# VH-VL binders against q9vpl3, part 17

Target 1, 224 residues: q9vpl3
Amino acid sequence: RGKINIQRPKAPHYERARVVAVTQPKYPELPKAKSCFKTRAERTQQQQENPYNEIIAREVRNWLDHSRLVAFFHLSSITADDIFRVRVQLHKQNLHLKSYGSKIIEQAVKNTRYEAIVPLFHSNHCIVFSPDPEKTAALLRIVRRVPQMVLLGGIVEETMLSRNQLVAYAQMPGLHAVQAQLVQTLSQAPGHLIQQLQAHQNSFVQVLDVHAKNQMNEETPKST
Key: E = the ipSAE of ESMFold2; O = the ipSAE of OpenDDE; V2 = 0.75 times the mean of E and O plus 0.25 times the DockQ between their complexes.

## First folded at step 1 (VH-VL)

Design b39 (framework fv_imvotamab_arm2; at its last look DockQ between E and O 0.02; V2 from the best seeds 0.00; counts 0 for: pae E 8.8 > 2, placed apart)
Fold by OpenDDE, look of step 4:
Structure b39 (fold): chain C 224 residues (1-224), chain A 122 residues (1-122), chain B 112 residues (1-112)
Amino acid sequence: as target 1 above (224 residues)
Amino acid sequence: EVQLVQSGAEVKKPGESLKISCKGSGYSFTSYWIGWVRQMPGKGLEWMGIIDPSDSYTRYSPSFQGQVTISADKSITTAYLQWSSLKASDTAMYYCARYGELSDYYYGMDVWGQGTLVTVSS
Amino acid sequence: DIVMTQTPLSSPVTLGQPASISCRSSQSLEYSDGNTYLSWLQQRPGQPPRLLIYKISNRFSGVPDRFSGSGAGTDFTLKISRVEAEDVGVYYCMQGTHWPYTFGGGTKVEIK
């Protein structure tokens, strides 16, 4: 009884192949669903230069200019409810979540120092603004609970930071704490120098004392 | 003292416009959200919508979307609920409420206005 | 929309006796962060609603200890250990997990 080679099924007989070919249900080619998924980006490209866009662009510029902390996020399958919840949480920390179209962002930052951020806005995104750079840690803490928000980078104190740099910044002690540490370190430096200088003097004095004691012992005549 | 004070009772006719107010005091107005809740006579509570007074971000309940307008003026720490054309069915008590800080990042409706009675009758 | 069903509709209670109100949600009120945003509100006659309980079991500031909340998922309970005269009113559960936020139909607590 010949082992049916299941790995290489023999091609069906010509007649059977014809029947199978004719009986294969011609599934109507699904109408090429016109990818109506014009990306939000594509939909926004057709938006006529609406005077309204200029107003919004000005708003964006205003936020950028008055914010000491700006964070850029990619949004991955986030619901309106999730966004709302995050907004509430951020607001408590004086963090302001905004979402703008890519074109509006481009218009807003054109010929400005912020032009470098344009490439970050190719997909669904949001921006968080804050006047307080010390809120970076709070921002990251909140966003960690929101997997749909992916940190792309940010601007802190007019400096563009990568994602990693922003995370590192958030882990740094506050400016005041760092300053205090610096002052403390600087204040200790002279003390150490003085100690080192004095240590040499003290050692020299000790050597002299030993020498003096030895000389006194040699001058004591052996009384007989 | 933290409080929300609403405007007085209104008696209107169908088709008239109305704007009622909710003024916050005793706290940072822009640090909290304001919600509006409807209570029809003898009925339960219904969420209408919520606003962030800091930037006027607004979210409506689907049943009230397009039926009312919620706004805020942070300069005078006041939130508003507005109808362009009132209906008899709009007769109800309207409450504003604040999302207060309860614990950590949790908010609740911790402060309520006294309510504004709106009567719409021909 | 999430439907909140309260039972009973009316709860006549003798002074000093316990009362229990049930609230069921049509969907789980647990959010992805692990929290359940269920609140209980009290509305006394002629007054605005007042927050009693938040996040299932946390008493709001100034709320007497005779009020307690419990539950999980879709089933929640408000208990009053000893009903006082001032406890007369309508009690509402509210979910704040899913927008739009929704209230239960209310339970009227009366003194027999």
Scores: ipSAE 0.451, ipTM 0.745, lowest interface PAE 1.4, mean pLDDT 87
Fold by ESMFold2, look of step 4:
Structure b39 (fold): chain C 224 residues (1-224), chain A 122 residues (1-122), chain B 112 residues (1-112)
Amino acid sequence: as target 1 above (224 residues)
Amino acid sequence: EVQLVQSGAEVKKPGESLKISCKGSGYSFTSYWIGWVRQMPGKGLEWMGIIDPSDSYTRYSPSFQGQVTISADKSITTAYLQWSSLKASDTAMYYCARYGELSDYYYGMDVWGQGTLVTVSS
Amino acid sequence: DIVMTQTPLSSPVTLGQPASISCRSSQSLEYSDGNTYLSWLQQRPGQPPRLLIYKISNRFSGVPDRFSGSGAGTDFTLKISRVEAEDVGVYYCMQGTHWPYTFGGGTKVEIK
């Protein structure tokens, strides 16, 4: 795996295009912003020709399986420098900020207990993974300074939590025994959590769309 | 005891530089944000900006962006507000305040400095 | 910027009577974590501001029980149940939900 040095004027066009597609979306932490925008036809063709979607989906599945804390965020427009700074801050706390395409997420969670999270990913998003559920408070403190990241909900100890439940979890004294007791209590009503996550996401997206349209449609005064 | 102690009053001329300080003590300095607030004579409070001393992440009110510099030196638990070239309109009382993040996660500005009066006149 | 509008601008009050100060924001102050970061500050004459109330209704340590906060969304109220002489000063609401953070214009409480 790695880059292949294709000799000058020897390679056929098809093999050069395939090598380029293979090298772009997989290896280590290239910013997704480096991917350029494509026409509809080019995107459809490129998606059909990319052989590594399953490898990326397996990465997501591995993160979900090995993370005792997973948090989902809606991501508003943010500079690459700001998101990088947030990623570094989170990494210091063993919190791993990732972003994946919604098709990849859908492939990753198909036929698992996490399939219910797929609706969270039809808007611009990011995900934070951590093996350390006690870091939930640190996560929320760090993202408090980043209004572009809007908490939608999460998973703690394999239990799905709404936004409000995750915030409540973070505010408890940080001992594992207390945290385990809260998660056990919340897990006794699993179907209601999924409904609440969808309701919050839908309502929040609608409010954001209305506010964005109001900001774009109204004349901006020179003040605010 | 948790406290913020600011540097003393300053009398300056337009065009001079100035750096005023806000020293925190009695708490973990890098665990809290520090904000700066201006109060012009006889007026209300204006939020100028904030710094996270742990990594020097800074955000400014648009009205003050490019007009002042907020910085911190965590080794001596001190935050700074700095002008490269003062104007007469900078005459005001300047407060630093800590953003409380203990126990209930985020308070408003829970600890305030005593204020630094800056007078700029020819 | 979120505009914070306080009313009244001045509140003369007889000692021992209640006072009520209103603060209205131009947008909801509920943050994505479910908290509403609205604070009330008191500035006595010649002193720096001090925190009275945080997150709408939580009284800060050392603040007397006669101070209470209430409200939701865009409308918030600070009440002083029995005004004492030491309560003279200017009261500010502040929002910490949206960047940039902003203050209300202030309400002067004075004894009549």
Scores: ipSAE 0.011, ipTM 0.524, lowest interface PAE 8.8, mean pLDDT 77
Fold by ESMFold2-Fast, scan of step 1:
Structure b39 (fold): chain C 224 residues (1-224), chain A 122 residues (1-122), chain B 112 residues (1-112)
Amino acid sequence: as target 1 above (224 residues)
Amino acid sequence: EVQLVQSGAEVKKPGESLKISCKGSGYSFTSYWIGWVRQMPGKGLEWMGIIDPSDSYTRYSPSFQGQVTISADKSITTAYLQWSSLKASDTAMYYCARYGELSDYYYGMDVWGQGTLVTVSS
Amino acid sequence: DIVMTQTPLSSPVTLGQPASISCRSSQSLEYSDGNTYLSWLQQRPGQPPRLLIYKISNRFSGVPDRFSGSGAGTDFTLKISRVEAEDVGVYYCMQGTHWPYTFGGGTKVEIK
């Protein structure tokens, strides 16, 4: 669970708030359900049927339908300032960082070819969308400097790619790379590819756990 | 800065009415629930009830239902706790607090008022 | 009502030493969503309460690393690894799983 300063969250600096307001889509706010102090069972049922979720799910479907590049990331705890800097840098490359709850993702991809990606979003996550698949290399260069964002996999030209396949795609120049990757991916069963994406997430969690433990054991303060 | 500011101390006689206030500032007042907590002298905390200022929906602890009224005026970002007829047993410190909320999750009472001391004596 | 029992009632500790506070509920506080809505609050002398810990073990923003929470079901513990002068006060556990919400009786932490 991420660290959140709810007691007194810092408002964005005025210039940053203005930039965010310009670059983020605005939607009418729906009234919050009066379920917080009904029985918790009643609240849970009401929240899962919230029509606001369908509006956001349609937004997600629109992004999926109109993006030729979609990248899925595990997201560790990150400050509002840091995520804002990442969003601005990505936006300059026509890369759009979005975060949605797992139930919204499930609603968006239900009864679609992408339904099996839902397990990727059971933990903290974010998605980067772009109409331009040539931006995959730029995306990976930017997120390389953001240790809180870990690539799980993605979709390029409507083709599901594992983490390793997406990294390989980023290393290849031009149209022929897309053709080669598409042929290779089409030769695999879609279920196996999606299972590979989930396996990469699980393997990465294990690697992160080992790495974090090693760093905690080896970490020493630097002089100065 | 996010804060809740409560009205000043009150000294009342049994049978008198009283209305104390809790003014929110520095945040979207209608986006958070406001709760009331009683602390009798030398005793612990007791949860009294809660209000959603956006539509004045209230919920009370059974031990306080019918003994007090919780209300809010969103135009002046103020919540209220009111007694129609005070008793000596109402002598206590009364706190208001907002409920921190992230989507469908409540962290609990994250911002508190400074308290209003109510003394009821003959 | 869910009864929340705190022990000890008073915990005198030497500055820099650890302090431990226990909270026991009359029923399990695990909700059907798998979460346990147990919080810890600190009240310094003459001040209103302050949120320290939520959902058993999650430290609230601005709360020092020396505070930690643990537990499951009906038994919960708040630990202060090294008590500082500013930690003097009364600590309360609170449950938000069952209606109505209830507080523990409080534990007074004092420095000797």
Scores: ipSAE 0.000, ipTM 0.401, lowest interface PAE 14.3, mean pLDDT 75
OpenDDE, second read of step 2: ipSAE 0.418; ipTM 0.724
ESMFold2 (binder alone), look of step 4: mean pLDDT 91; pTM 0.938

Design b4 (framework fv_imvotamab_arm2)
Fold by ESMFold2-Fast, scan of step 1:
Structure b4 (fold): chain C 224 residues (1-224), chain A 121 residues (1-121), chain B 112 residues (1-112)
Amino acid sequence: as target 1 above (224 residues)
Amino acid sequence: EVQLVQSGAEVKKPGESLKISCKGSGYSFTTYWIGWVRQMPGKGLEWMGIIYPGDSETRYSPSFQGQVTISADKSITTAYLQWSSLKASDTAMYYCARPYDESGYTLFDYWGQGTLVTVSS
Amino acid sequence: DIVMTQTPLSSPVTLGQPASISCRSSQSLVHRDGNTYLSWLQQRPGQPPRLLIYKISNRFSGVPDRFSGSGAGTDFTLKISRVEAEDVGVYYCMQATHFPLTFGGGTKVEIK
């Protein structure tokens, strides 16, 4: 395939850290004297025009535009070593695990057909991208062994699918006509998809909150 | 269309200073890194360093740290590679190149035509 | 610095026949983010380098599908399924996983 976006991101999470690390120490700040002449509105506008966020947002848009498979996950507490092992396993299947802040995702999908996904990212999350929708089955096999990753839904061939619809897609034969018909049939109105995905996410967050509280209550400091 | 246009060939004597340029066009100059690569006659490619023009952040290969200075002028969308005192061993083709993405780390997708620098007595 | 070893040094091929170039790194090129930052560049006589392949196997825009990349860890291969006259040149592998960026020594593809 020769369709390659020249700005296609390589490592969104790593690239975000690198952009911030490279530019943050040298980020120009106005002298205090000039800052005294700025209104609250002007300060708000400067914050809204953060160049780092727009760079990473364009990265997210490029991934969305050039991936035929995008899967959204809620991510529970997981060690860096564990997530790295999962990432390597996924990469062998041409599946690219990425993490972005919710503000960056909002900026990336604003005024696009994907604006409906924003509520999914108000808690800890990650996204898997792939140019190959046939890898959906491989993706689900890998993540079933990672309890910290909970599938919320995805996008296949530009069609937004719920968790159950994505699971159904993974189980289908590799017949183009049958798969295209199922994807079309399984697609939901944007509002209904958001509500379904929010409900699943809220339920999971509640479970995590209860677990966290129980672990804190069980922990007794020893300083006797 | 993304384009990097480099300055013309230079012939210098050892000990002289030199500043060569790379002008970017067709993209947001301040949001992409620009790198410099050396190719000595009949030899392979050597990465020298990169600059982020938006804030002038630079990173050098250890082999070139202190030997050259990389700078940029965002008002004229131009990056520079400079020597305070040239040596005969600086004789080479010098390329500027832009990374594929805006991170500056991954690879170089667009290349300038090259600037041949010859240093001889 | 990471040492990138390319073989062969020179690859004379008959037009229409396949060519294969190997690249081996002294250390794993898998980055902590899960990506492998290995690229292949083509330099035609008298021209600047041109990006062919990035992240092991992804073709850059405008690159013909006769070029393919494969590999993992420390061992990588660039294949040209059927060499055309315009493919004459020197090919370099490049790693960007470890600082500083390093290049292979190059492989010259020429018509016999």
Scores: ipSAE 0.000, ipTM 0.383, lowest interface PAE 20.9, mean pLDDT 74

Design b40 (framework fv_imvotamab_arm2)
Fold by OpenDDE, second read of step 2:
Structure b40 (fold): chain C 224 residues (1-224), chain A 122 residues (1-122), chain B 112 residues (1-112)
Amino acid sequence: as target 1 above (224 residues)
Amino acid sequence: EVQLVQSGAEVKKPGESLKISCKGSGYSFTSYWIGWVRQMPGKGLEWMGIIDPSDSYTRYSPSFQGQVTISADKSITTAYLQWSSLKASDTAMYYCARQPYSSDLYEWFDPWGQGTLVTVSS
Amino acid sequence: DIVMTQTPLSSPVTLGQPASISCRSSQSLEYSDGNTYLSWLQQRPGQPPRLLIYKISNRFSGVPDRFSGSGAGTDFTLKISRVEAEDVGVYYCMQGTHWPYTFGGGTKVEIK
């Protein structure tokens, strides 16, 4: 009588195994103990559903919609004190420095015309808002003194600009100055044309006068 | 002065509709959220929901979802709370309160309206 | 929903004596931005609620210095150093970190 190996019972005959498999009470799978550990995805989703995130996201949208100048900066090893100092300087120029998380920015600009700015927010960043695009030069002047703030780009009058384009924009004369210059140039053009036309007429008259004088001199018979 | 002024007390019967109002003054109405809070007689405070008047975005507390409608008219700087069909259990004081947008000023709701007493009795 | 538990329910206090109110949350109220959105409100009889303290320990404008807030995580305390007659009312803690916002059950401060 072969020793029943209690440690490794021989697999039952196929037919018996089938019957046992079918007759095994299907105990409802105990609800997988919802691991107390919310998956990173669930945490992220919960964070997205936080009313504060929504409020902050809406704040960001509001700033974007009401700003004519928006500048994006990377922050490199900047201290809180340095940020505060810069904030104060910017505020004096009606420039508003704000810092938002990348997720908040993503949420704020999703399905909007600003969605293209999302890739700019991979690390520590800040945004400067202004209702006045003429403050671009002032902004750049202030930030040049802050090596920890690296300009990435911006939005001016609803147009997205690269870093170089933003710098170029800051160097341009204001729209009104350009318009004034254009008007001046246009106003001078007719004057120059008139002067040139008059100069030709005057020259022609002079030539005719000289010719008439010469003919009169030839017709005077030398009365010998 | 920044103020929220609510509509007057209401006495209604079950099944009637009601719309109460909260008018903001002394500030930019679209720059702040408005919240509604219920206080049943002799009971504590309950958040009902909040609204952004700028675009009328609204978020409800789960307990009040589908039970009430929160709306706003920015042209007259007024927020509303409305019922389609009142119940006796809706008898309470209702407060509106202002919340700032700014993360820096995530100061809680200030100011508060004076409250609107709603009495629903058969 | 976050449950806010206040103790005591009633706090009879003699004029000039200190009062202390505790508020416990069922979950941490720390938000991802590092702030804890816990507030204390006062409601005097027949009046709307008034903000006293925001973000655990910051006194709101016009609030007397006899009011102070403290705490972290899930445990918070409001202290009144010297109770005055005008301090009679119901005090509520409120969390704004999680939606829906929730209030404590309230603590009634009365004069003995």
Scores: ipSAE 0.024, ipTM 0.595, lowest interface PAE 4.3, mean pLDDT 84
Fold by ESMFold2-Fast, scan of step 1:
Structure b40 (fold): chain C 224 residues (1-224), chain A 122 residues (1-122), chain B 112 residues (1-112)
Amino acid sequence: as target 1 above (224 residues)
Amino acid sequence: EVQLVQSGAEVKKPGESLKISCKGSGYSFTSYWIGWVRQMPGKGLEWMGIIDPSDSYTRYSPSFQGQVTISADKSITTAYLQWSSLKASDTAMYYCARQPYSSDLYEWFDPWGQGTLVTVSS
Amino acid sequence: DIVMTQTPLSSPVTLGQPASISCRSSQSLEYSDGNTYLSWLQQRPGQPPRLLIYKISNRFSGVPDRFSGSGAGTDFTLKISRVEAEDVGVYYCMQGTHWPYTFGGGTKVEIK
């Protein structure tokens, strides 16, 4: 033994700076009240993003990049004990329940293929991430017992799906090829996701079910 | 400065209880998992288990299930490893280490605590 | 449990010469997300383990470029291009793809 062995990253150590920013209990925020006392021109000059939100936004992007299943929920009033029980049940299935502020989500998905999800997060919300899309059925089984969590939609294999499309996907858990083909078919108009997720589409769910059953019975092998 | 600081060395007799600690500083304690690793004298590393301090969810390696208890107190940014009744076979160096995010998938494991030597002898 | 086998058990190396350590897993470490969660750790005498490499080939912050990792599936290698005195220690591979996480048995690198 001898000297203290310190890791010498290229200065500055970005992970250390990131962690310090994240641990700050009170972020420096843009004071909306102060902005109201300025002229419109001065208020425009003060439009700056909170730097601490960017640290957490990078974490959200990392979760999106490493998750093949992402599900979005509206969250009604729920006790800390109840949400904790749900989180534990989800975690046992490799499903990770996370909550982020709307501004952080907007910063995370800005100028990315996920930008259309921003309107989903204008009120109380949570997100479930998983690297395993086969867990969609398990996710929906757990959430069915939690009336405070309302499914809005999700992303499966990088494809944005409405609530009804995600439910249909969950009904076909044993056929990876059929599920992948279905996901590809379902993604046709990503621009107005919130309207698609809020639309009543019972007939569409029935169409998806028929289509999936027809593909399952097809003799021609499909590997793509 | 990001650090994990562990409690001091312990000398115990078989049958005694013990609780050792790992205190995190310089980072968001609830944004990272804490893992515990055992190294018996002259042997390699063994993964014992993990805890998510945000919700106290724990997961144990099968060989350590029921032998130890892992817990955390996020108000004082400290994780714990506890034995109800020590055995001579528990003599080892114990390390805590930080894992990024709340994930079952280990991307990297840093920093590590300095270690706590536990000696159990009559 | 995934069994991680390291070879050699010890590697005496002359200063400035290269060293190579092999790690083999009992089954594939590639996860369904396309990533392989294989890491390399260094433990110098009397010190805690230190992360060197993560996800097969990515050097952790502050780790010298003489360390490199490679491999895929079940067969992985850590290389030190020119061994220095401070590189003496035990090196471990570790997998995080399957629970429980498991370590290799270790390879002792020492100067001859």
Scores: ipSAE 0.000, ipTM 0.410, lowest interface PAE 17.2, mean pLDDT 74

